# Miniprotein binders against q6w4x9r395to579, part 31

Target 1, 185 residues: q6w4x9r395to579
Amino acid sequence: GHCSLEGGSFVTTFDARPYRFHGTCTYILLQSPQLPEDGALMAVYDKSGVSHSETSLVAVVYLSRQDKIVISQDEVVTNNGEAKWLPYKTRNITVFRQTSTHLQMATSFGLELVVQLRPIFQAYVTVGPQFRGQTRGLCGNFNGDTTDDFTTSMGIAEGTASLFVDSWRAGNCPAALERETDPCS
Short names: E, the ipSAE of ESMFold2; O, the ipSAE of OpenDDE; V2, 0.75 times the mean of E and O plus 0.25 times the DockQ between their complexes.

## First folded at step 5 (miniprotein)

Design M22
Fold by ESMFold2-Fast, scan of step 5:
Structure M22 (fold): chain B 185 residues (1-185), chain A 90 residues (1-90)
Amino acid sequence: as target 1 above (185 residues)
Amino acid sequence: SRVLVIIISRDPELNERLAREAAEKGADVVIIVTDDWETALKAYEAVWEAGKEAELIIVDFSDPESVERAVREALERYPDIERVIVIVDP
């Protein structure tokens, strides 16, 4: 399956449900029993600077008991807080520059990540068939049914993206922008 | 003045040697078209260590259309290239 984070604030789930969200936080993209060492893929969003109502992707994080790999829009790759030269290899993960504008994180456990650095920071997540029905997070549940793709961290299927996105915040962050801004003030 | 070298081969040792030679002889961008990204990392690393740009494109050599797509995509990513050199290992 394929999940994409494009155009600053658009997400398309593994079941091909598109949505847009407004928020400035670290969010869980993907959790699964198929990820080793309690692994999770996360996305960091911040205000774009062009529009205060718009948010954009600024970093992607792979976190497990062994590794905290951060790939940021400034083209810095770190693991556990230390900057790494590319290609960077661990037992199960390799990060390398695929093109002048793209980085790839390849794994031995069926997860692939491609990050576009320029002109806009974007991410593309690919998972193998073993992940079917076994994912949770912003990329959806990969069960072939788009109607429950907005399943919150509490296991509740929502009809709107805002409650779904807010449930997948990974840190202590401000509320989603839509909740803080008056509709017509 | 920019030179693109495209290496099309399933042989990892050949890919590493040709990529290193291309970078050392003045290629600005080296694209390695092969069937396994892991075995191609040495070739890829050699180009970046030489201070040049590298790209890996993974193809199915049993599907000629896969190889043709890879070359087309490579050329589209580097439209401002003055000279293109394609090296094909049969």
Scores: ipSAE 0.000, ipTM 0.158, lowest interface PAE 15.7, mean pLDDT 76

Design M23
Fold by ESMFold2-Fast, scan of step 5:
Structure M23 (fold): chain B 185 residues (1-185), chain A 90 residues (1-90)
Amino acid sequence: as target 1 above (185 residues)
Amino acid sequence: SRVLVIIISRDPELNERLAREAAEKGADVVIIVTDDEWTAELALYAVEWAGKEAELIIVDFSDPESVERAVREALERYPDIERVIVIVDP
């Protein structure tokens, strides 16, 4: 299965359901029992710098009990807060430059991530067949049925992307979450 | 059900090939997002030749905000679209 985060604010799920994404927080892209050590793939969105209503993908994060790998649009790769030169290898994960404009994160557990750095920061998630029906998050549930791809973190199938997206917020918002200065704004 | 395909690339040959494939596979509207008219010319012809709607958006690839703004504005112009596919130069 393939899931894509494209054009700054667009997502296509593993079941090929497209939707538009507007948010400025960290969101769960993929959680699965197939990921080792409570692993999760996350996407960081921030304002594009043009308008307060406009957002774009700025980083992708792989988080487990052992690793916090961050790939940012500035071509910086960190693990557990330390900058890494490519190729970067751990026991189960390798991050390397696939082309002059693309980085790849290859894993031993059936997850592949390709990040386009230029001209637009985008992400492409590929999962093996063992993930079928075993995924949750913004990339959908990978069960072959697009009608329930907006299943929230509470297990409810929503008709709108906004409620679905909000349910997968990981709580790290670049400005709002830690400093709510104007609750009415 | 209308399908919109947005192709973002500086490569004129890739633009032409992807635009032709998109139109052949059922895209109703194909938008080429690129840095000059020349890189889109053959792609636009391919879409029009297939009997589909073609649009060109010129952007500055050194400014990712320019590209994202172009995509956002394109979607606002096509509110009746059922499916959107964005293809970016690999």
Scores: ipSAE 0.000, ipTM 0.140, lowest interface PAE 19.8, mean pLDDT 74

Design M24
Fold by ESMFold2-Fast, scan of step 5:
Structure M24 (fold): chain B 185 residues (1-185), chain A 90 residues (1-90)
Amino acid sequence: as target 1 above (185 residues)
Amino acid sequence: SRVLVIIISRDPWLNELLAYEAAWKGADVVIIVTDDEETARKALEAVKEAGKEAELIIVDFSDPESVERAVREALERYPDIERVIVIVDP
């Protein structure tokens, strides 16, 4: 399955449902029991300089009990708040420069992320077949049936997309990435 | 259900190939971002012959900010687009 975050604020789910949203928060992109150590992939959106795309992707985060890997539009990669030189490798995850404009995060557990850095920050998520029917978040359920059955009304798709996105906010806004000390401080 | 594809490349052959592929795969609007009208000519012809909308934005590849401005301009021209795909030739 493939999920994409393109053009600042456009998403295509694993079941190939496209939608658009406007939001300035951290959102859960993908959660699954197939991700080790309670892992989750998250997307950070902030206000855009483009009027007709009022929000844009500014960072992608992989969070587990052991790691907090952040890839930002500024081409900075951190893990647990510490900047890393590429290629960066952990036991199960490798982050490296695929091309002059693309970074890749490869994993041993069937998740792959490609980030386009320039000219616009975009993300592409690939998951193996073991994730089928076991995903939740902005990228959808990856179950192959329900999502495609409801393509008949543009008004319905846009209404549900807005509510769907809001349901996947990760904690409180402003975005969690703006806080590197205890949130209760 | 409108799809926008933005192709950023200095290679006339790649511009033509990618533009043809984008139009055939269902893009409604294809924007070629390149440094000269000649490098885009065949690509624009291919998109228009497929019955799709084709646009050209001229940039200076030695100035990365000019490319970023072109992408922003493209997005602002089409606020009704459901999906945007950006293809960059490294």
Scores: ipSAE 0.000, ipTM 0.211, lowest interface PAE 18.4, mean pLDDT 72

Design M25
Fold by ESMFold2-Fast, scan of step 5:
Structure M25 (fold): chain B 185 residues (1-185), chain A 90 residues (1-90)
Amino acid sequence: as target 1 above (185 residues)
Amino acid sequence: SRVLVIIISRDPELNERLAREAAEKGADVVIIVTDDLETAYKALEAVWEAGKTAYLIWVRFSDPLSVEWAVRYALEIYPDIERVIVIVDP
């Protein structure tokens, strides 16, 4: 299945449901029991200069018990707060420059992330068939039915994107990047 | 041989038909370039139902640089592609 975060504010779920939102927070993009060590993929949104988007994707975070890998629009890759030279390899994850404008995070557990750095920061998420019906977050539930892709963190299927998106906020915002304003908001 | 098909069209019904045809005829990746994400989901669905990889790239068709970027990006996602087919609906 494929999920994409494009054009600053657009998302297409694993079940191919498109939607748009504007937000300044860290959102849970993908949670699944198929991810090792309580792994989760997160997306950080903030104010941006992307044309026709008040807010846009500024970083993608893979968080587990062992790793906090952050890939930011500034082309900086960190793990647990420490900057890494590419290619960067752990036991199950490799981050490398796929092209002059793209980074790829390949994993051994059926998750693949491609991040476009320029001209617009965008993310493309691919998951293997083992994830079918076992995903939660902004990318939807991957069950072949688009009508319940707006299932909130409380398990309620919403008809609109706004309540769905807000339910997937990750604790405090932003979690992965230093705030440009007061973190109390 | 890995095959990439890039479809550039404003017509959602044409996008769906071309995407389905490409996936069924052996494209490994189908990339749909469009300015309307809400109507494009049927084209993504068609590729996914065929068991193939699909991406959606949003563009502003009134801006030729937006379209040029999308094509460059699509070509750079898979550097190991042996055949590229670009379908443009003027």
Scores: ipSAE 0.012, ipTM 0.237, lowest interface PAE 8.0, mean pLDDT 75

Design M26 (at its last look DockQ between E and O 0.05; V2 from the best seeds 0.00; counts 0 for: oily chain .121, pae O 10.8 > 1.5, pTM E .798 < .8, SAP 83.134 > 70, placed apart)
Fold by ESMFold2, look of step 6:
Structure M26 (fold): chain B 185 residues (1-185), chain A 90 residues (1-90)
Amino acid sequence: as target 1 above (185 residues)
Amino acid sequence: SRVLVIIISRDPELNERLAREAAEKGADVVIIVTDDEETARKAYEAVFEAGKTAYLIWVRFSDPLSVEWAVEYALEIYPDIERVIVIVDP
């Protein structure tokens, strides 16, 4: 399964459903029982350009009980807050520079993350077949059916991307829909 | 069937037009090959402004492993790519 985070907040789910949203938060990209130690992959978005509604990816975070690996647009990789030289390896995760503009996080548990650093910070998520039907988050549920990919954290299928994305916020931040309606004052 | 388009051009305007056209015509992956970052950004933005349905990858001429990586990654995403279209300016 492949999920991508491209450009100004474009997402394509594991079931190939494309959508766009506008938000400045950390969002749950992928949760699954297949990720060890309660692992989750998260995406951090922030404002881009002059419009309050324009947002883009600024970091990708892998979080588990043992690790908090952050790959940010400033090209710095940290684990648990400490900057790491590449290649960087734990027992089950390796982060390395594939090219002058691409980093890869490879794992022993079927998750692969490729990050394009330039010209635009974007990410490509790949999961093995053991994840089929067992994912949650912005990348969808990987069940082969695009019509329920907008399933919220409470299990409700939504018709709009903004309500779906808002349900997957991690941390304290304004709702994506609220950001879209916040006038410049 | 699935289509990979590779655009190799030093002309920013041509890159932008070709990338937009590739996305509009239903390319599944578009690889932009240029050493110029502004050229890559313009091509990327053109694809997104057109409402892209394609994966967009930028690589440099000066790093042939990056081009090889991009092609291998495209095949990893879509192992059933049936056609590869390479566009090169003179």
Scores: ipSAE 0.113, ipTM 0.491, lowest interface PAE 6.4, mean pLDDT 79
Fold by ESMFold2-Fast, scan of step 5:
Structure M26 (fold): chain B 185 residues (1-185), chain A 90 residues (1-90)
Amino acid sequence: as target 1 above (185 residues)
Amino acid sequence: SRVLVIIISRDPELNERLAREAAEKGADVVIIVTDDEETARKAYEAVFEAGKTAYLIWVRFSDPLSVEWAVEYALEIYPDIERVIVIVDP
């Protein structure tokens, strides 16, 4: 299955359901019991443009009990807060430069991430057949049925993207998002 | 049957129009070959504004083997690609 985060704010799920959202937080992109060490893939979105009315992907994070690998739009790769030279290898994960504008994170457990750095920061997620029906998050449930791709973190199938996306917000959001108040505009 | 379209052009307007047209006609993967980052950005915007779902892969003329990588990656996304359309405008 393939899931994409393209063009700044467009997402296509593993079951090929496209949607767009506008949000400025960290979102759970993929959770699955097939990922080792309680692993999860997350996407970080921030404001884009002079008016800040649009949002775009700025980083992708792979988080487990052992690793916090961050790949950001400024072409920096960190693990557990420390910058890494490429190729970067752990026991089960290798991050390397595939082209002058693409980085790849290959794993031994059936997950692959390709990140386009320029001109628009984008991510492509590939999962093996063992993940079928066993994924949760922005990339959908990978069950072969697009009608329930907007299944929230509470297990409810929604008809629109907004409630679905908001349900997958991670607890750690940018400080600017929480302090942005202009009630008298 | 899955369709891959490869657009090789130095013309920004042609890249944008052909990417949109490919997506509208049901291409599953579009590979855009251009060294101009703004051209690539506009092509991505055009495809998604058209309301069609297609994977867009951008590679540069200046990157060695990048077109070969992009084709292999397209086949990883859709192993059942049966039709490949190459559009060249030097």
Scores: ipSAE 0.376, ipTM 0.724, lowest interface PAE 3.4, mean pLDDT 79
Fold by OpenDDE base, look of step 6:
Structure M26 (fold): chain B 185 residues (1-185), chain A 90 residues (1-90)
Amino acid sequence: as target 1 above (185 residues)
Amino acid sequence: SRVLVIIISRDPELNERLAREAAEKGADVVIIVTDDEETARKAYEAVFEAGKTAYLIWVRFSDPLSVEWAVEYALEIYPDIERVIVIVDP
């Protein structure tokens, strides 16, 4: 399954459902029992302009009981608040430079993250087949059905992205604005 | 026509040889896919010496998805390439 965060406000779920939202919060991208130590992948969005529609991804966070790995748009990688040199390796996670503009977080448990630093800060999440039907968050539930991707943290299927996205907030933030768009637009 | 050569190998000598040949034979872009920067260093230098563009993509050869992704990415970043040559050292 592949989930992408692109263009500052676009998300494509593991089931390949595209949607757009504007929010300035930290959101849960991926939770799964397949992630060890209560692991979760999160995305941090912030204002990139003056209007409510000017929002962008500014950081990706992997949070577990042991690690808080933050990859920020300024190319700083931290774990538990401490800056780390690349390549950085924990017990089951390795963060390294893939290209001049891309960082990769590789894991031993079937999660891969690629972060594009320039020209737009974007993230690409890949999970193994063992995650099928066992994911939740903004990346969806990876069950091959796009119609139920907007399932909230409370298990309610929403018809629009706004309530869905808001349900996965990891902090106290304003409500997100949602817009369904054609990925080709 | 723009030619892209993708070299996938862990062999530093092979990388160098193939990259040099590709650059000298008219490749516009040479992408070296490997798991260690040192294994690509000579290849990179060879391509630059020929006045061509080199690019390094890090992969884990133990993960087929990593290799596949690298190839796909290479193709994506150069959509105007007319010819692609992929060389894989198993």
Scores: ipSAE 0.005, ipTM 0.201, lowest interface PAE 10.8, mean pLDDT 87
ESMFold2 (binder alone), look of step 6: mean pLDDT 75; pTM 0.665

Design P0
Fold by ESMFold2-Fast, scan of step 5:
Structure P0 (fold): chain B 185 residues (1-185), chain A 89 residues (1-89)
Amino acid sequence: as target 1 above (185 residues)
Amino acid sequence: DTLREEAERLYEEAKKLMEEAIRAFEAGNFEEAFRLAMEAGRLITEAIRLAAEAIKEGDTDPETRELLLEAFKLAIEVYRFIEKVAEEL
């Protein structure tokens, strides 16, 4: 299955449900028992453009007990806070330049990430069939049914993206409304 | 099928979806325009990936490089259109 983060602020789930993203935080993109060492894929969004409601993807993070791999829009790749030259290889993960404008993170456990650096920072997540029905996060549950793709971290299926997105925040970030409605403006 | 043939097929499908997305937008059907444009974006990005792989695997045909460049141009157009459609949602 395929999940995409495109155009700076748009997401399409593994079950092909598209939605727009308005948050400015780190969010859980993919969590699954199929990921080793309590692994999770995360997406970092920040404010972009002239419109105050616009946000953009600025980094993708793979976090496990062993690794914290960060791929940033400025083409910096770090693991556990240290910058790495490409190609970068661990036992189960290889990060390399796929094309002049794309980086790829290939894994031994059925997860593949392709990051487009230019003209717009974007991410494409591919998972093997073993992940079917076993994913949680912004990419949805990968069960072949789009009606429950907005399943929150509490296991509740929502009809709108807003509550779904907010439920998958991974950090202590200010609410999007606080940033967009600056009291001094 | 070669990687280039698959990339070309995806590129042509993305162009068709963009034509449909533009028509939906002109008809005031912004939800459908958004859906079609997002799908076009997915296909064009996959076309770029496959064309780039063909070149890395030794495809020296100038048409493959031209396809890659045209796919990048279409991708930029798709993303600009998606932003435009989003303003109406």
Scores: ipSAE 0.000, ipTM 0.180, lowest interface PAE 16.0, mean pLDDT 73

Design P1
Fold by ESMFold2-Fast, scan of step 5:
Parts: C-alpha cells; sequence; structure tokens
Structure P1 (fold): chain B 185 residues (1-185), chain A 89 residues (1-89)
C-alpha cells in the first residue's frame, strides 16, 4: 500500500481516496500494531509561504519509544532533537539522500518513506502487505474499501475530510479546514 | 500529457533494468548487478520527477497518480536492492 502527501495540501490514502485540507498542526498519518515500540508516523503542516490562504507539509516525524526522527523541508534530519549527518543508521531505520532532491527513510518493519525536498516538500509512504487492515490515521485504514477511509480517531466513519483530519490532530492547535480561501487567516 | 507519457516510458525501462539487475545478482555478477540497479535508480528518480510535475501542472487522471505511487514503490525496491548488492562488493 501507498499513501501520498502532495502538492502542498493533498493526501491520497492507502485505498486511493484523495482529499485536501488546510491546517496548521501535527497530524497522525499512520498508527499500526505492525510498528514497533508504539511507533507512529506524523505530518506537520504550516502556512505555505506563497500565500497566507494556503498550508503545506513542512516536516514528517517518525515517533516511537526509541526514536523521534524529524525530516524537515529545510533538509535537516534530527533524532531525539540532535541533528544527524546522512546516511544515518539505527538498528531498524536508515535515512539517506536518495537523489539531490529526495530523502528516503527505510525500515526493517515494512514501512518506507520517501520525501521530496524541492520544488515542493512532499512525502510518499509505502507499507508492506502485513499492514493491510491494520492502519489508522490520515492515510486511511488500508482495507480495500474507500467508503470508510475517513474513519476518525474514535472509530466513526465521516463523510467530510475536515472532521476526519481534525480527529487525527496530535496537538492543541486550530481545527483544519477543507478549503481555505480567506487571505487574512 | 507528454510528461506522463515520458514518466511511464522511464518507469517501464527502470522495471526492465531491475529485472536484469536481479538476474545478474542471482548469477553472482555483483558489479554488473550494482551498475544495472544504479541505472534503474536514475531512471525511476526521473520518472517520479516527471509524474509529480504532471500532477502539479493539473493532470487529474487517476492513472498518473497510480503511476507516481508505483514509481515510488519501485524506487524503494531499487535502493534497498542497491544496498544489498553493495554489501556483497
Amino acid sequence: as target 1 above (185 residues)
Amino acid sequence: DTLREEAERLYEEAKKLMEEAIRAFEAGNFEEAFRLAMEAGRLITEAIRLAAEAIKEGDTDPETRELLLEAFKLAIEVYRFIWKVAEEL
């Protein structure tokens, strides 16, 4: 399964359901019992810098009991708050520069992340078949049925992206909007 | 349109090179496997760039999005294989 965070504010779930939102928070992309040490993949969104009406991906975070790996649009990689030179290797995770514009985080547990640094910061998540039906978060539930891809953190299927996205906020921040058209906010 | 077509061509060529790289590896030709895999990596990286640019420029065809996702999947497989081969060199 493949999930993508593209074009600043578009998400395509593991079941290929596309949606868009505008938010300035950290959101849970992927939680699964298949991730070791209570692992979770998260995405940080902030104002895009092109227009105050747009928000975009600014960092991707892998958090577990052992690691807090942050990959930012500034091409800085940290683990537990310390900057790391690439290639950076742990027992189960390797982060390296795949090309001049792309970083990859490869893992031993069936999760792969590719981050495009420019022209627009974007992320692509690939999970192995062991994750099927065992994922939660913005990337959906990976069960082959798109009608329940907007399952909130409380287990309720929603018809709108904004309620779905808001349920996966990982911090105390403003509610996300499906569409942001006000240039003052 | 042209961006998507070129991305698809590069994607298919990268797949072919990876099949050749795997065969070379199975035959014990590690240097050839590495060379072929590195070339596959170059092509797949360019395919991803072109597919992403097509989407950025307004291509809403689901096939283009599927191509981009499959290209990223192949890129991950290519670079994992390159690491595996490098350990044998």
Scores: ipSAE 0.000, ipTM 0.130, lowest interface PAE 16.5, mean pLDDT 72

Design P10
Fold by ESMFold2-Fast, scan of step 5:
Structure P10 (fold): chain B 185 residues (1-185), chain A 89 residues (1-89)
Amino acid sequence: as target 1 above (185 residues)
Amino acid sequence: DTLREEAERLYEEAKKLMEEAIRAFEAGNFEEAFYLAFEAGRLILEAIRLAYEAIKEGDTDPETRELLLEAFKLAIEVYRFIEKVAEEL
C-alpha cells in the first residue's frame, strides 16, 4: 500500500482516498502494531507564505522508543537531536540519498519512506502486505474500503476530513521546531 | 439514478477533469493541473465506491464490473499523475 503527502497539504490514503486539510504542528501519519518499539510516522505542517491560509509539509518524523529520526525540508537528518551524515544506518533503518532530490528511509519491518526535497517538500509512504487492516492515522486504515478512511483516533468514521485530521494531532511539537517557529527567535 | 448510473457519471466527469489536468500541465500551469487531478481523484474514488456497492447489492451486469475495473485503472493513473505534478510545485 501507498500513502502520499503532496502539494503542501494534500494526502492520499493507503486505500487511495485523496483529501486536503489545513493545519499547523505535528500529526500522526501511521501507527501500527507492525512497527517495532511502539513506532509511529508523523508529519509536521506549518504555514505557507504564498496564500496566508495555506499550510505545507516541513518535516517527517519516525519516532519509536529507540529513535527519533527527523527529515526536514532543509535537507537535515537528525536522530535523537543529533545531525547525521548520509548514508545513516541503524540496526533496522537506513536513511540515504536515493537521487539528488530524494531521500529514502528503508526499514527491515516493511515500511519505506521517500521524501522529495526539491522543488517542494513531499513524502511517500509504502507499507508491505502485513500492514493491511493494521494501520491507523492520516494515511487511513488500509482495509480496502475507502468509506471509513476518515477513522478518528477514537475509532469513529467521520464524513469530513477536518475532524479526522484534528483527532490525529500530536500533543506537542518537537522542541527544535517550537524554537524555530517562535516569531521573536 | 441507480448506483451504476451515478458511478458512470462520476467516472466520465473524472476522465474529463484528467484531460483538463493534462492540458494544464502541458501549458505549465502546475497548480491548476494539481487541483484538477485532485478533484478527478476524489470523483473516481466515489465512482469505485458506488460501482462496488451496486455489485454487492446484486448488480450482475458485466458493464458494472467493467466500469469498476476501468475506474480502478483511472484511479491509479490519477495517483501517478498527481505525484508527477507535485514534483513541479
Scores: ipSAE 0.000, ipTM 0.088, lowest interface PAE 21.1, mean pLDDT 71

Design P11
Fold by ESMFold2-Fast, scan of step 5:
Structure P11 (fold): chain B 185 residues (1-185), chain A 89 residues (1-89)
Amino acid sequence: as target 1 above (185 residues)
Amino acid sequence: DTLREEAERLYEEAKKLMEEAIRAFEAGNFEEAFRLAWEAGRLILEAIWLAAEAIKEGDTDPETRELLLEAFKLALEVYEFIEKVAEEL
């Protein structure tokens, strides 16, 4: 299944439900028992540096008990806070430059991430069939049913989408990001 | 069945959907314009991923790199259009 983060603030879930994102924090993009070491894929959004929306994707993070791999729009890759030169390899994860404008994170556990660096920072998540019905986060539950994704089939209801994205907020944000995050109520 | 052939097919389908989305928008059918544009966006992203994968697998054909560049350009146009349509919803 495919999930995408595009155009600064748009998300298409694994069940192919599109919605527009209005948040400026770190959010759980994908969490699953299929990810080793309590792994999770997270997305960092901040105020837009591009004209497409008020918020934009600025980094993608893969976090587990062993690794905190950050791929940022500045084309910097870090693990556990240390900058890494590409290709970067761990036991189960390889991050490499796929093209002049794309980085790929390949894993041994059925998760693939492609990050477009230029002209706009975007991310594409591919998961194997073992993830079906076993995901949660902004990418949805991957159960073949879009009715429980908290968005409309033709777009988003303003309140519904903000409640959905806020429910997947990953942690305490810096004051600046916190100020811009839409409240649940 | 090559990655490049699939990417090109998806790119062309996305272009057709965008033409339909623009016509729907001009006709005042904003819900249909949004749906068509989002479908175009989904296809163009798949095309980008497949074209990038082809290059990773050793495709050095300039046409594949041109396809990737054109797909990115179309993707930006699609998302700018979706922003515009969303204002009418």
Scores: ipSAE 0.000, ipTM 0.125, lowest interface PAE 17.2, mean pLDDT 69

Design P12
Fold by ESMFold2-Fast, scan of step 5:
Structure P12 (fold): chain B 185 residues (1-185), chain A 89 residues (1-89)
Amino acid sequence: as target 1 above (185 residues)
Amino acid sequence: DTLREEAERLYEEAKKLMEEAIRAFEAGNFEEAFRLAFEAGRLIIEAIRLAAEAIKEGDTDPETEELLLEAWKLAIEVYRFIEKVAEEL
């Protein structure tokens, strides 16, 4: 299955449900029992330079008990806070420059990530068939039914993208998001 | 057939499906437009994967890098179109 993060704020789930959101936080993109050592793929969004209402993908993170691999729009790859030269290999993960404008993270456990660095930072996630019905996060539940793709972190199917996305926040949201909250709503 | 040749074939198929999706959308057939665009999306992601794999395996042809860039551009267009179509459903 394929999941994409593109055009700054668009997501297409593994069951091909498209949606758009705005946010300035780290979000859980993919969690699954099929990922080793409590692994999770996460996406970091921040404000775009020319508009306060625009947000865009700025980094993708793979986090497990042993690794915190960060691929940022500045073409920097780190693991556990240390910059790495490409190609970078661990036991189960290889990060390498696929083209002058693309990086790939290949794994032995059925997950592949391709990141476009230029002209716009975008990410594409591929998972093997063993992940079917066993995913959670922004990329959906990969069960062949789009009606429940907005399943929150608490296991509730929501009808709207905003409640779904908010439930998958990870880490602290920046002050800029708090300033955009309308206290009159 | 090389990985690059298969990627090129899938890229051209995705382009044709997108042309059909746009025509369906203009005709007011939003369900058909969504179905066609979704299929185009699946083909374009596979084209990207194959072109990327060719480069990983040592394909240094600049045409392969150009194909990968064009496939990414089409993928952006496809998913923006899918979101637009979804608003009508």
Scores: ipSAE 0.000, ipTM 0.143, lowest interface PAE 15.7, mean pLDDT 72

Design P13
Fold by ESMFold2-Fast, scan of step 5:
Structure P13 (fold): chain B 185 residues (1-185), chain A 89 residues (1-89)
Amino acid sequence: as target 1 above (185 residues)
Amino acid sequence: DTLREEAERLYEEAKKLMEEAIRAFEAGNFEEAFRLALEAGRLIREAIRLAAEAIKEGDTDPETRELLLEAYKLAWEVYRFIEKVAEEL
């Protein structure tokens, strides 16, 4: 299955449900028992002001007990805070430059991430069939049923994207309130 | 070769989906236009990945490089269209 983060603020789940959200935080894209060492894929969004989305993807993070791999829009790849020269290899993960504008993170456990660096930072997540019905996060539950694609971190299926997205917020994040005098914008 | 052929098929499919997305947009069906454009974007990025993989694996055919350039152009057009559709959602 495929999940994409595009156009600054658009997400398409593994079950092909599209949605748009506004937020400036780190969000859990994919969490699954199929990921080793409590692994999770996360996306960092920040205020763009350039597009109509008002939010843009600025980094993708793979976090486990052993690794914190960050791929940022400025084309820097770090693991546990140290910059890495590509190709970068760990036991189960290889990060390499696929093209002049694309980086790929290939894994031994059925997860592939491709990030487009230019002209717009975007991310594409591919998972193998072992992940069916075993995923949670912004990319959805990969169960073939779009009616429950907005399942929150508490296991509740929502009809709208906003509660779904908020439930997958990770860590403490500053709200971009300076330009938002309307709290509903 | 095989990677290039698959990339070409995905590129052509993405173009057809964009034509459908534009028609949906013109008809005022913005959710359908958005859905079709996102799917076109997914396919065009798969095409870029496969074309780039072919070049990385030793494909020196000018047609493969041309396909990659055309796929990047379409990806940019898809992004602009998605941003435009977002204004109506």
Scores: ipSAE 0.000, ipTM 0.116, lowest interface PAE 19.5, mean pLDDT 73

